# VH-VL binders against Mitochondrial distribution and morphology protein 38 (MDM38), part 8

Target 1, 223 residues: Mitochondrial distribution and morphology protein 38 (MDM38), of Saccharomyces cerevisiae (q08179r182to404)
Amino acid sequence: KLIEIRKKTSEFLHETLEESNLITYNTIENAEKKQKFLNFFRKLYSAKEGKIMTFQHDEISAIAQMFKNDSVLDNLSRPQLAAMSKFMSLRPFGNDNMLRYQIRSKLKDIMNDDKTIDYEGVESLSQEELYQACVSRGMKAYGVSKEDLVDNLKVWLELRLRQKIPSVLMVLSSTFTFGGLPKENYSKAFSPLAEKKETKSKYDDLLDLYYDGILQVLSSIPD

## First folded at step 16 (VH-VL; from Z1 with heavy chain S58T)

Design G4
Fold by ESMFold2, fold request of step 19:
Structure G4 (fold): chain C 223 residues (1-223), chain A 122 residues (1-122), chain B 107 residues (1-107)
Amino acid sequence: as target 1 above (223 residues)
Amino acid sequence: QVQLQESGPGLVKPSQTLSLTCTVSGGSISSGDYYWSWIRQPPGKGLEWIGYIYYRGTTDYNPSLKSRVTMSVDTSKNQFSLKVNSVTAADTAVYYCARDRITFKGYAFDYWGQGTLVTVSS
Amino acid sequence: EIVMTQSPATLSLSPGERATLSCRASQSVSDYLNWYQQKPGQAPRLLIYEASKRATGIPARFSGSGSGTDFTLTISSLEPEDFAVYYCQQRSSWPLTFGGGTKAEIK
């Protein structure tokens, strides 16, 4: 039911996201940042079979931070806004502006909740609170152990609060972590610190997965 | 064909403000591709980047000059301007305006004005 | 601030000779290195960008090479119009900085 809705909306967004300009380089006004943005995408666009491009987590975060929630939402079509709303368990209604308002309002609620959870500690949540927190953020929660839910929420808090990844990108990237990465994936995220470990933790693997999701959203940007 | 032309007084007294304007023709100043820049060259010496202004007003200045420099843009006249406060003889130079192109096609100062000499003397 | 050092300061050569101009950066600038030519009484003009790519209208006798900290501009066979001052310029980090220049003179 929820799984089916999220699968369908994820597939729709994956197929149509390239048609939307989630960011234009005109909005990047600082010259040094503009050049870093362009360097990143020239590297990303050069990826192909037999030439896998790798990106450090910090590198991805720097580019993601250039996005603005309102700018991304303004560039989504009504069908895309509706799909995003359904993915977020919202009931889409009205015109484009109403859909943007619903999404923006939900993202604000999640951000305030993120701050509260971070202050109190993820471990302080009951099983039901933890389940609801994960579901509301687009994570798989049905049939998932409490330990795994904790790890997923910790990764979300790391990306949202410490790495300052815009909320809209977090939701869009969730469609890739929930719906699956593309079969032809020529870009990968990694952490130099995690690569020093003999055995990577489940947290480290999840962090790579979420950054790969962000890379997929970025890969859909045209031109 | 894009052309840039500097204008302003060629002689400025010490402690006064140097003020120059660059007029852009053959293209619009209002573009996300370009950073409108000032570069100076003391007679017989090398080039020093002063800073840029983006058509929406964002600036960045060389730290060596930042305390004395301001830039402005007038998109309706297709112009951008430089002010250097509290000038001394060390500010005597040829001042160039230049277009810095930052696009997927590459990064460079692709068009320069012909330059204007500003002499600081009593 | 990244300091760009050019050598030699002056290069005295005859038309038809090969010119080799060096540019070193105080720290890595990757391939974000441009070359400009300035003839007497004129503004600089772009020759090479991204270390090795010729700008539009620049003859094939001009070539750039290098990456990181060491860069070279080569003019394979000097023409009379090539006697000028050449500046390298990094754009890896701001502020943008130029080298001190290499003057190519007729011997």
Scores: ipSAE 0.731, ipTM 0.929, lowest interface PAE 0.6, mean pLDDT 89
Fold by ESMFold2, last read:
Structure G4 (fold): chain C 223 residues (1-223), chain A 122 residues (1-122), chain B 107 residues (1-107)
Amino acid sequence: as target 1 above (223 residues)
Amino acid sequence: QVQLQESGPGLVKPSQTLSLTCTVSGGSISSGDYYWSWIRQPPGKGLEWIGYIYYRGTTDYNPSLKSRVTMSVDTSKNQFSLKVNSVTAADTAVYYCARDRITFKGYAFDYWGQGTLVTVSS
Amino acid sequence: EIVMTQSPATLSLSPGERATLSCRASQSVSDYLNWYQQKPGQAPRLLIYEASKRATGIPARFSGSGSGTDFTLTISSLEPEDFAVYYCQQRSSWPLTFGGGTKAEIK
């Protein structure tokens, strides 16, 4: 049932994100950051059939860090906020301000939990705790091995705590990692260090997948 | 169309403060596309970027001058200003204000003032 | 800080000749390189941005090439108004820096 709800809400969000303006209300005031932002999006918008663009994880992180949770939430319509709430296993009610509050409150709880899990170690969690942690973050958890749940949660912690990717972008990215990337995807993320390995770990593949999700969210921003 | 014009004293004594104002006409200083910049050129020498101010007040200065430089903006007058403290003869130069355009169309100083010579001499 | 080195310092040519001006960066600036022209007593004027793109209103005789550390401004056939000083300027890294200039003068 949860899978069905998440599939429906992911499809809705994917269909409507390109219609929404996810821009931040804060104009980038630093000239160097402004130029970096524009260079990134010029490259991203140039991706098309026959012209695949690749992005290093650190350049994606730098751009994602320029977004603020409140600005992104303010640009989502009420139906999108409701879909996001349902994807996060929340019960949407009230007007758009109440939905934003619910989402913001849940993200704050997750952030505090992230810090605790990171301090104690992901491996210290029981099977049930791992399941609940992954479900609450929008990850596929039912029927997933303990090893895969650990890797998924480690990727989340890396992106949220070390790379400082805004929580709202993380959840929107989860809809692409859960529901699947678009069939016509002409951009991809990579890590130079991971590409040097003879055999990439499942963790490295998951990290690439989540960064690809972030690229999809960023691609939905109109120029 | 846009025009920039520098104004201020042309002669400043050593250890005093050099103060210049750039007046923008034919366009608004209050735009996210532009960074309002100062660039100087000592007589017979090349160009040195001093820094910029964004219309909401954010600044960034050349590290070589940062300790002595302050910029300000007055959006109601469509003006931005430069102060250089504790000047010496090395600060003698033509001072230009310029508009740095940072948009999808490209990145460049697209409009410059005519420049004003400031001489630092006793 | 990225140091921009221009050569030659002075280029003595006649109208109608081809001019080639060199600009070298102390480290890669990718294609974030602009060229400006400055006539005596005047402010600089933008010629080329992004290494090779002509600014609005710039005649086709001006062309830019290069990437990374080595850049060239070419004037295919010098006109009398082209005798001026030319500056390259990088914007890959702040602070923004200019080259020392190349003066094009009549032989």
Scores: ipSAE 0.725, ipTM 0.927, lowest interface PAE 0.6, mean pLDDT 88
Fold by ESMFold2, last read:
Structure G4 (fold): chain C 223 residues (1-223), chain A 122 residues (1-122), chain B 107 residues (1-107)
Amino acid sequence: as target 1 above (223 residues)
Amino acid sequence: QVQLQESGPGLVKPSQTLSLTCTVSGGSISSGDYYWSWIRQPPGKGLEWIGYIYYRGTTDYNPSLKSRVTMSVDTSKNQFSLKVNSVTAADTAVYYCARDRITFKGYAFDYWGQGTLVTVSS
Amino acid sequence: EIVMTQSPATLSLSPGERATLSCRASQSVSDYLNWYQQKPGQAPRLLIYEASKRATGIPARFSGSGSGTDFTLTISSLEPEDFAVYYCQQRSSWPLTFGGGTKAEIK
């Protein structure tokens, strides 16, 4: 079923992402941005056992915004595109170009729906509408409380609409939030404002989790 | 190995446009590793970063000069150029072109031209 | 804009002496601080990048230290060719800015 398909495709993508060059620094033309990109990855690649590296949410968002959906999709192999399509509940068919088209079309539909949901408010959705919105975005939704589904969707909207994280990176990062973070994880996302609280909200914890997923995608990029 | 050489008029009248060209030899200007920069030094004073151009055309300028400065690059001639409009005596300086290396190995102006003095006077 | 302040403005020393040059930033620049040497009539030359790393071909007598806002360039034993002006330069944020310079001159 869907859960099993998502687990299998997540595992495949986790094992193979380092084989793809999702971005190169010569496409970053602004000097300050290129330096930020290089600083980020030098820090990320320095993470190892006994040396945990932490990253602020804004830091991660700035790097993620440098990625382009079309460039990322162009650098994925057909097996990766097929796995990504299956994770997104699409029926992969045809060559690389057809798979890229299917993925782009789905992401466009989700973005239009994101704008509508954000305008009307997540709280206005029925439990069934909320369930379908979460499932379509790669979230665990079966057996999850309405309040948790609301928080998950709010985090998605924050990242997609306010932080402008590219859609392809969001889907790839969802494979880590759905399938679980790796055992050896030497990088961690945090928010200085949320860390001031005595008790973090579920929303704050979810936001950290989703940024950790983005960090995992970024850490898969070879140097 | 890599060499940078400034060229252009050494004397410019007030309100006119200062134009300089930097010719790069011993290496290609068309590289993602490098930003092609102009830096100036008024006589007896310190260094002021003017801006850069990337070989694909992207620029960034010091806000203090941005309204008057343009840069261009000609990859076929392995050259990049600076124009400063509406000059005054305050623009009298030695002008350097420099290569800014931005790579995983580090960030610095690693090669400089010899510099050319531009005097603004009537 | 990050203001870089160098001290002293002039450092009068003899060959063989140890030179210590200070550079302060108006806000943290982490370790994104470079040092350049400029001899009379010449273009600047890169000495130190990333606060403490020597550029290729730079003698071991030159060393850099510091992070954040306070940085030091040290010349362990001055040679005659080391009497020049030294500039620090930050690249934590744009516009890139240089300090006012420290002139090392012969007593």
Scores: ipSAE 0.744, ipTM 0.924, lowest interface PAE 0.6, mean pLDDT 89
Fold by OpenDDE, look of step 17:
Structure G4 (fold): chain C 223 residues (1-223), chain A 122 residues (1-122), chain B 107 residues (1-107)
Amino acid sequence: as target 1 above (223 residues)
Amino acid sequence: QVQLQESGPGLVKPSQTLSLTCTVSGGSISSGDYYWSWIRQPPGKGLEWIGYIYYRGTTDYNPSLKSRVTMSVDTSKNQFSLKVNSVTAADTAVYYCARDRITFKGYAFDYWGQGTLVTVSS
Amino acid sequence: EIVMTQSPATLSLSPGERATLSCRASQSVSDYLNWYQQKPGQAPRLLIYEASKRATGIPARFSGSGSGTDFTLTISSLEPEDFAVYYCQQRSSWPLTFGGGTKAEIK
């Protein structure tokens, strides 16, 4: 039941994210950053139009870092906020501001937890702790092996703490990765330049998956 | 149509501060799409970018001039200004204000003032 | 900073002739290159932006090409009003920089 609810919630977010501006480029004041931002999205829109465009992880990270949790949440609709709350195992109640507050609070908790986990090591967590950590971050956890949970959480920590991806984008990205990116919705247009590292580790594959998820979130920003 | 017009003294003494103002008409400075820029051209020479100011006050200057340059913006007057401190003969130039467009449509200085000659002389 | 080099410094041609102006960047600027025309006593005017896009109101005889480090402005058939100085400008990185200019003069 919970998986189904999460799936439905994820689907809803995917369908409606295109209707909301996660960020306005006008919030970027530095000209160089703005131009980089616009270049990225021009490329993204071109890809949507059927042009084969490749995105590097560094490029995605650089753009993702321009987003702020508060700015993203401020631009989500009430239904989206409610959906996000549910996805984060929160009980949505109150007005939009209350929902945003709840989500922000939860994100802060996750952020603090990330630091603790990173310090102690992911391997130090019990199976139950791993499960809860993954669930709170919107990751698929039910029926997933301990090893896979560890790998997923490691990727999360890399992106969140090392690559400085905003937690709100990470959670939203998790919604895209939750059901497994349907092979079909890999719009052939977004070929992550998989660094042809000959021996892609499972970790690298997961990393690619999350970057794809982030890219999908970013692609939902309307023109 | 957007128009830019430079104004200020045409003569400045060495070691003094050059002050110019650009008045924008036909459009608002208060737009996120534009960066209000200064460019200068010494007599018979090429163009040098001085810097820009965003309508919210964010600035960036050419490193070659950063220590001597200050820009300001007055959105209520639809103006932005340039100050260059400790001027020398090397600062003698035609000074242009320009609008730098940074949008999905493209990136360029699409509108220029007519320029104003500033001569540094004792 | 990225150094922009224009060649030739002076181009002497007659009306009706084809003009080819070159601009080279010290490093790749992708397609973030603009061309400006400046007539004596006037401000520069935007001709081409992003290497090949013609600005509004610019005649079709003006065209831009190139990417990376090498760029070309072409005037297919020179009109008397086209005799001016032309500048390329990169905006791939800050500070923004201009070329030294090419003077198109009448032969």
Scores: ipSAE 0.833, ipTM 0.966, lowest interface PAE 0.5, mean pLDDT 91

Design G4
Fold by ESMFold2, fold request of step 19:
Structure G4 (fold): chain C 223 residues (1-223), chain A 122 residues (1-122), chain B 107 residues (1-107)
Amino acid sequence: as target 1 above (223 residues)
Amino acid sequence: QVQLQESGPGLVKPSQTLSLTCTVSGGSISSGDYYWSWIRQPPGKGLEWIGYIYYRGTTDYNPSLKSRVTMSVDTSKNQFSLKVNSVTAADTAVYYCARDRITFKGYAFDYWGQGTLVTVSS
Amino acid sequence: EIVMTQSPATLSLSPGERATLSCRASQSVSDYLNWYQQKPGQAPRLLIYEASKRATGIPARFSGSGSGTDFTLTISSLEPEDFAVYYCQQRSSWPLTFGGGTKAEIK
């Protein structure tokens, strides 16, 4: 049931996200950041069949950090807010402002939980606690091994707490990692450090996947 | 098309404040595409970037001058200004205002003022 | 922070000759490199941006090349009005910095 709701809401968000301006570059007032933003999107928009573009993780993080949670939420339509709410296992209720408040409140709860889990260590969670933590963050958890759930949650904590990716972008990225990346995908993330390994770990693959999800969110922004 | 023109005193005594204004005509200063910059050139020498101001007020200054420089913008007059405090003979230069275009089409100082010589002497 | 070094300091040539001006960055600036021309008594004007793209109104005899740390401005056949000082300028990292200039003068 949950799987079906998340699949449907992910599809809706993927189809409609381009209708919303999640950021305007006039709000990027620092010239060096503006130039980095423009460089990134020039490269991203040039990706097409026969011209695959690759992005380092830190490059993606720097751009993602320019987004503000409140600005993103303010630019989503009520159907999009309802879909996002349902994806997050919230019951949509009331007008646009109430939906935004519910989403912000849930994101704050997840952030507090993130800090607690990071302090105690992911390995300290029981199987049930681990399952609930992953489900609440929009991850696939049913039929997934404990070892994979641990890695998924560690990737989330890395991105949210160390890389400081805005919470709204994390949830939107989860819709792509949960529902799968588009078939026509001409952009991919990589880590120079992980590329030096002879064998990439499961964690490294998951980190790439989540950054790919962030790239998909960013790709949906109209120029 | 767009024109930039510097104005202000050409002679400043040591320890005083150098103050210049750039007036922009033929276009609006209020645009997300442009950063309004000051660049100086001591006589017979090269160019030094001083800093910029964005029409909404954000600034960034060359670290070599940061402690002594402030900039301001007056969008109603289509002007931006430079102050350099506590000047010495080393601040004698031609001062240029310039428009820095930062857009998908590329990044460059595409329009420059004529320049104004400021001499620090006496 | 990024030091731009131009060579030669002075280039003595005759009209009709080919001029080659060099610019080297202390670290990679990718292709975020511009060239400006400054005639005596005038403000600089943009010639080349993004290492190789000519600005509007710049004659085809001006061309830029290079990437990373080594850049070249070429004037295929010097005109009398081309005897000026040329500056390269990086914008990979702030503060923005200019090279010391190359003066092209009549031999």
Scores: ipSAE 0.726, ipTM 0.923, lowest interface PAE 0.7, mean pLDDT 88
Fold by OpenDDE, look of step 16:
Structure G4 (fold): chain C 223 residues (1-223), chain A 122 residues (1-122), chain B 107 residues (1-107)
Amino acid sequence: as target 1 above (223 residues)
Amino acid sequence: QVQLQESGPGLVKPSQTLSLTCTVSGGSISSGDYYWSWIRQPPGKGLEWIGYIYYRGTTDYNPSLKSRVTMSVDTSKNQFSLKVNSVTAADTAVYYCARDRITFKGYAFDYWGQGTLVTVSS
Amino acid sequence: EIVMTQSPATLSLSPGERATLSCRASQSVSDYLNWYQQKPGQAPRLLIYEASKRATGIPARFSGSGSGTDFTLTISSLEPEDFAVYYCQQRSSWPLTFGGGTKAEIK
């Protein structure tokens, strides 16, 4: 039941993200950054048109870092906000501003927790704490082994703290990563990156999965 | 159609400040799609990019000129300006203002002013 | 900065002939290369952007090709009005840089 709910929520988010502009390239003032931004999205659009395009993790990170939590939240539609709230185990109520506030507050909490967890170590968390941490971040936690939860959280911390991916994008990415969407819905354009590493660790696989999720989120940004 | 026109003194003394203004017509300078640029060309030589200003005031200058160059923008007048401090004979050139288009359509200087000759002489 | 080198410096041809202009970058600029035409006493005019895309109003006799470090502007059949200086310009990295130009002159 929970998996189905997550799947439906993920699908809904995917569909609704296309309706909102997460960020306008007009907010980027530096010409070089703007051009990089546009190049990235041109590549994404080409991929959508059936061209085989590959994206490197550093490329994705660079673009993702151009996003800000507040900016993204300000550009989300009500359905997106509601879906995001549900995915974060929040009770969506009130007007759009209230939803944004709630999500923003939760994201701040998560950000603080990330620092704490990173300092103390993921292994220091109890099973319950680990479960709650994953749930709060939109990860699938129910029925997942402790080991897998630890790995997932480690990947989260890597992306969030080391790669400085905005938490809002991470949560949205989690909807694609753990939403149980059929693999077929992932643009084949991202597959070649996964194939080349013969000896990928479970951790690396998760990392790739998150980056794919981020790409999916970014690809949902309308022209 | 967008038009750019340079204006300013054609003669500047050494060590003084060169000041030019570009007036844009046929379109608004207040667009996120464009970077308003200055390019110069010494007599008989090639083109040198000086820098750009964004309508919100963000600038980037050629490192070779960064210490002497300042750009400003006046959105109310649909103008942007160039100042070059401590000029020498090496700064004698035709100065062009241009629109740098940075959009999904492509990246290029798509509109240019006619240019204005600035001579540095005693 | 990326150094752009154009060759030849001067190209002497007759009307109706094919012109081939070369531009080389000191490092890869992908396809972020533009070509401009400048006639005497005039401002540069955009001809080709992103290596191979013709600007609006540019005749079909102008074509661009190349990627990475080596680029070519081709004029299939020179018209009298095509005798001018041509500049390549990279925009892969800042600062933006131009080539030294190729002067197409009448033989």
Scores: ipSAE 0.828, ipTM 0.964, lowest interface PAE 0.5, mean pLDDT 90

## First folded at step 17 (VH-VL; from G4 with light chain S52K)

Design J3
Fold by ESMFold2, look of step 18:
Structure J3 (fold): chain C 223 residues (1-223), chain A 122 residues (1-122), chain B 107 residues (1-107)
Amino acid sequence: as target 1 above (223 residues)
Amino acid sequence: QVQLQESGPGLVKPSQTLSLTCTVSGGSISSGDYYWSWIRQPPGKGLEWIGYIYYRGTTDYNPSLKSRVTMSVDTSKNQFSLKVNSVTAADTAVYYCARDRITFKGYAFDYWGQGTLVTVSS
Amino acid sequence: EIVMTQSPATLSLSPGERATLSCRASQSVSDYLNWYQQKPGQAPRLLIYEAKKRATGIPARFSGSGSGTDFTLTISSLEPEDFAVYYCQQRSSWPLTFGGGTKAEIK
């Protein structure tokens, strides 16, 4: 049932993100960061014109770090905020400000829990603890092996804590990746570390998938 | 017809503070497209970037000077300013203010003031 | 800090000749390389940005080429007003840095 709700809210968000201004380069005040932002989106625009472009994980992370949670939330319509809330297993209630507060409060709770899980180690979680951690973060958990849940949560922790991807972007990217590992790889994200391995692990494939999700969110931003 | 003009004292004593103001005319300083920079050129030598200020107040400075440099902006007067503390003879230079355009169209110092010579001498 | 090295220091040529000015970066600056012209007693003037794009109002005889670490400014046929000092400037990394200049002078 949760899966059905998440599928529907994900579809709505995917269809409407192109009409949202999640960030403009005029709000970036550091000159070096603004130039890096503009370089990235010039490259991304070329990819949307049908040119094949590859993006390094580090490139994507650097751009994602320029987003602020409050700025993104302020640029979402009430229907989008409601859809995001439902995806996060919240009961949307009240006006736009109440929805933003509910989302921010949930993201803060997840962040504090992320730090605890990272300190204790993902492998220290019981099956039930692991299940709840994955569900709360918008991951598919029902019918998923413990090993897959561990890998999913490790990727989340890598992106959130080490790559410092803003939590709002993490949730939005989860709407693109909710189904887990696809039968075929559609990722545009590319890491030099992943190229050095003779065989990619399931973790590395999942990392590529989540970076593609982030890239999909970024690609939905208008000029 | 954007124009930039430096103003300030041409002579400064060692250990004092060098203060310059750049007045922008023919365009607004309050724009997200532009950063406002100071660049200096010692007599007979090359160019050194000092730093920039954004109209909302964000700054960044050349590490070689950052401990001694501050910049400010006054959007109501369409001006930005430079202070260099504790000057020595090595700070003698022509000081230019310049507009740095950072947009999808490209990145460059597209407009420069005429420059003002500041001499540091006892 | 990225060091920009220009050569030659002085280029002595006659009007009508082709000028080739070199700029080398101590590490890759991709295409984020600008060229400026400075005449005696004047401020620098933007000629080329993004390695090869001419600024507004710059004559077609000016062209830029190169990428990464090695860059060239070419003036296809020198005019009397082209005898000046030319600076390259990188903007891949802060602090922004300029080359030492190449002086183009009449032979």
Scores: ipSAE 0.676, ipTM 0.905, lowest interface PAE 0.9, mean pLDDT 86
Fold by OpenDDE, look of step 17:
Structure J3 (fold): chain C 223 residues (1-223), chain A 122 residues (1-122), chain B 107 residues (1-107)
Amino acid sequence: as target 1 above (223 residues)
Amino acid sequence: QVQLQESGPGLVKPSQTLSLTCTVSGGSISSGDYYWSWIRQPPGKGLEWIGYIYYRGTTDYNPSLKSRVTMSVDTSKNQFSLKVNSVTAADTAVYYCARDRITFKGYAFDYWGQGTLVTVSS
Amino acid sequence: EIVMTQSPATLSLSPGERATLSCRASQSVSDYLNWYQQKPGQAPRLLIYEAKKRATGIPARFSGSGSGTDFTLTISSLEPEDFAVYYCQQRSSWPLTFGGGTKAEIK
């Protein structure tokens, strides 16, 4: 039941994110950053139009870092906020500002927890702790092996703490990865980063999956 | 149509501060699409980018001039200004203000002022 | 900074002839290159942006090509009003830089 609810919530977010501007490029004041931002999205829109475009992880990270949790949350609609709250195992109540506050508070808690987990090591967590950590971050946790939970959390920590991807984008990205990226919705337009045929570790595959998720979130931003 | 016009003294003494103002008409400075720029051209030479100011006050300057250059913007007057400190004969040039467009449509200086000659002489 | 080099420094041609102007960057600037025309006593005017896109009101006889480090401005048939100085400008990195210019003069 919970999985189904999360799936439905994820689907709802995916359907409605296109209607929301997660960020306006006008918030970027530095000309170089703005141009970089615009270049990225021009490329992204070209990909949507059927051009085969390849995105590098560094490129995605650089753009993702331009987003702020508060700015993203300020641009979400009430239904989206409610959905996000549910996805984060929160009980949505109150007005839009209250919802945003709740989500911000939860994100802050997760951020602090990330630092603690990173310091102590992911391997130090019990199965239950891993489960809760993954669930709170919007990751699929039910029926997932301890090993896979560890790998997922490691990827999360890499992206959050090393690549400095905003937590709001990570949670939203998790909505795309929750059900497994439906093979079909990977629009062939995004050349899978996977051209490097080298024996990709399971970790690398997961990393690619999350970057794809982030890219999907970014692609939902309308022109 | 957007128009830019430079104004300021045409003569500045060495070691003094060069001050110029650009007045924009036919459009608002208060747009996120544009960066208001200064470019100079010494007599008989090429063009040198000095810097830009965003309508919210964010600036970036050419490293070659950064220590001596300050820009400001007055959105209420639809103006932006350039100051160059400690001028020398090397600062003698035609100074242009220009609009730098940074949008999905493209990136370019699409509108220029007519330029104003500033001569540094004792 | 990225250094932009234009060649030739001077181009002597007659009206009706084809003009080819070159611009080279010290490093790749992708397609982020602009061309400007400057007539004596006037401000520069935008001709081409992003290597190949004509600015509004620019005649079809002006065309831009190239990517990376090598770029070309072509005037298919020179008109008397086309005799001017042409500058390339890179938009890939800050500080923004211009080429030294090519002077198109009447032969």
Scores: ipSAE 0.834, ipTM 0.966, lowest interface PAE 0.5, mean pLDDT 91

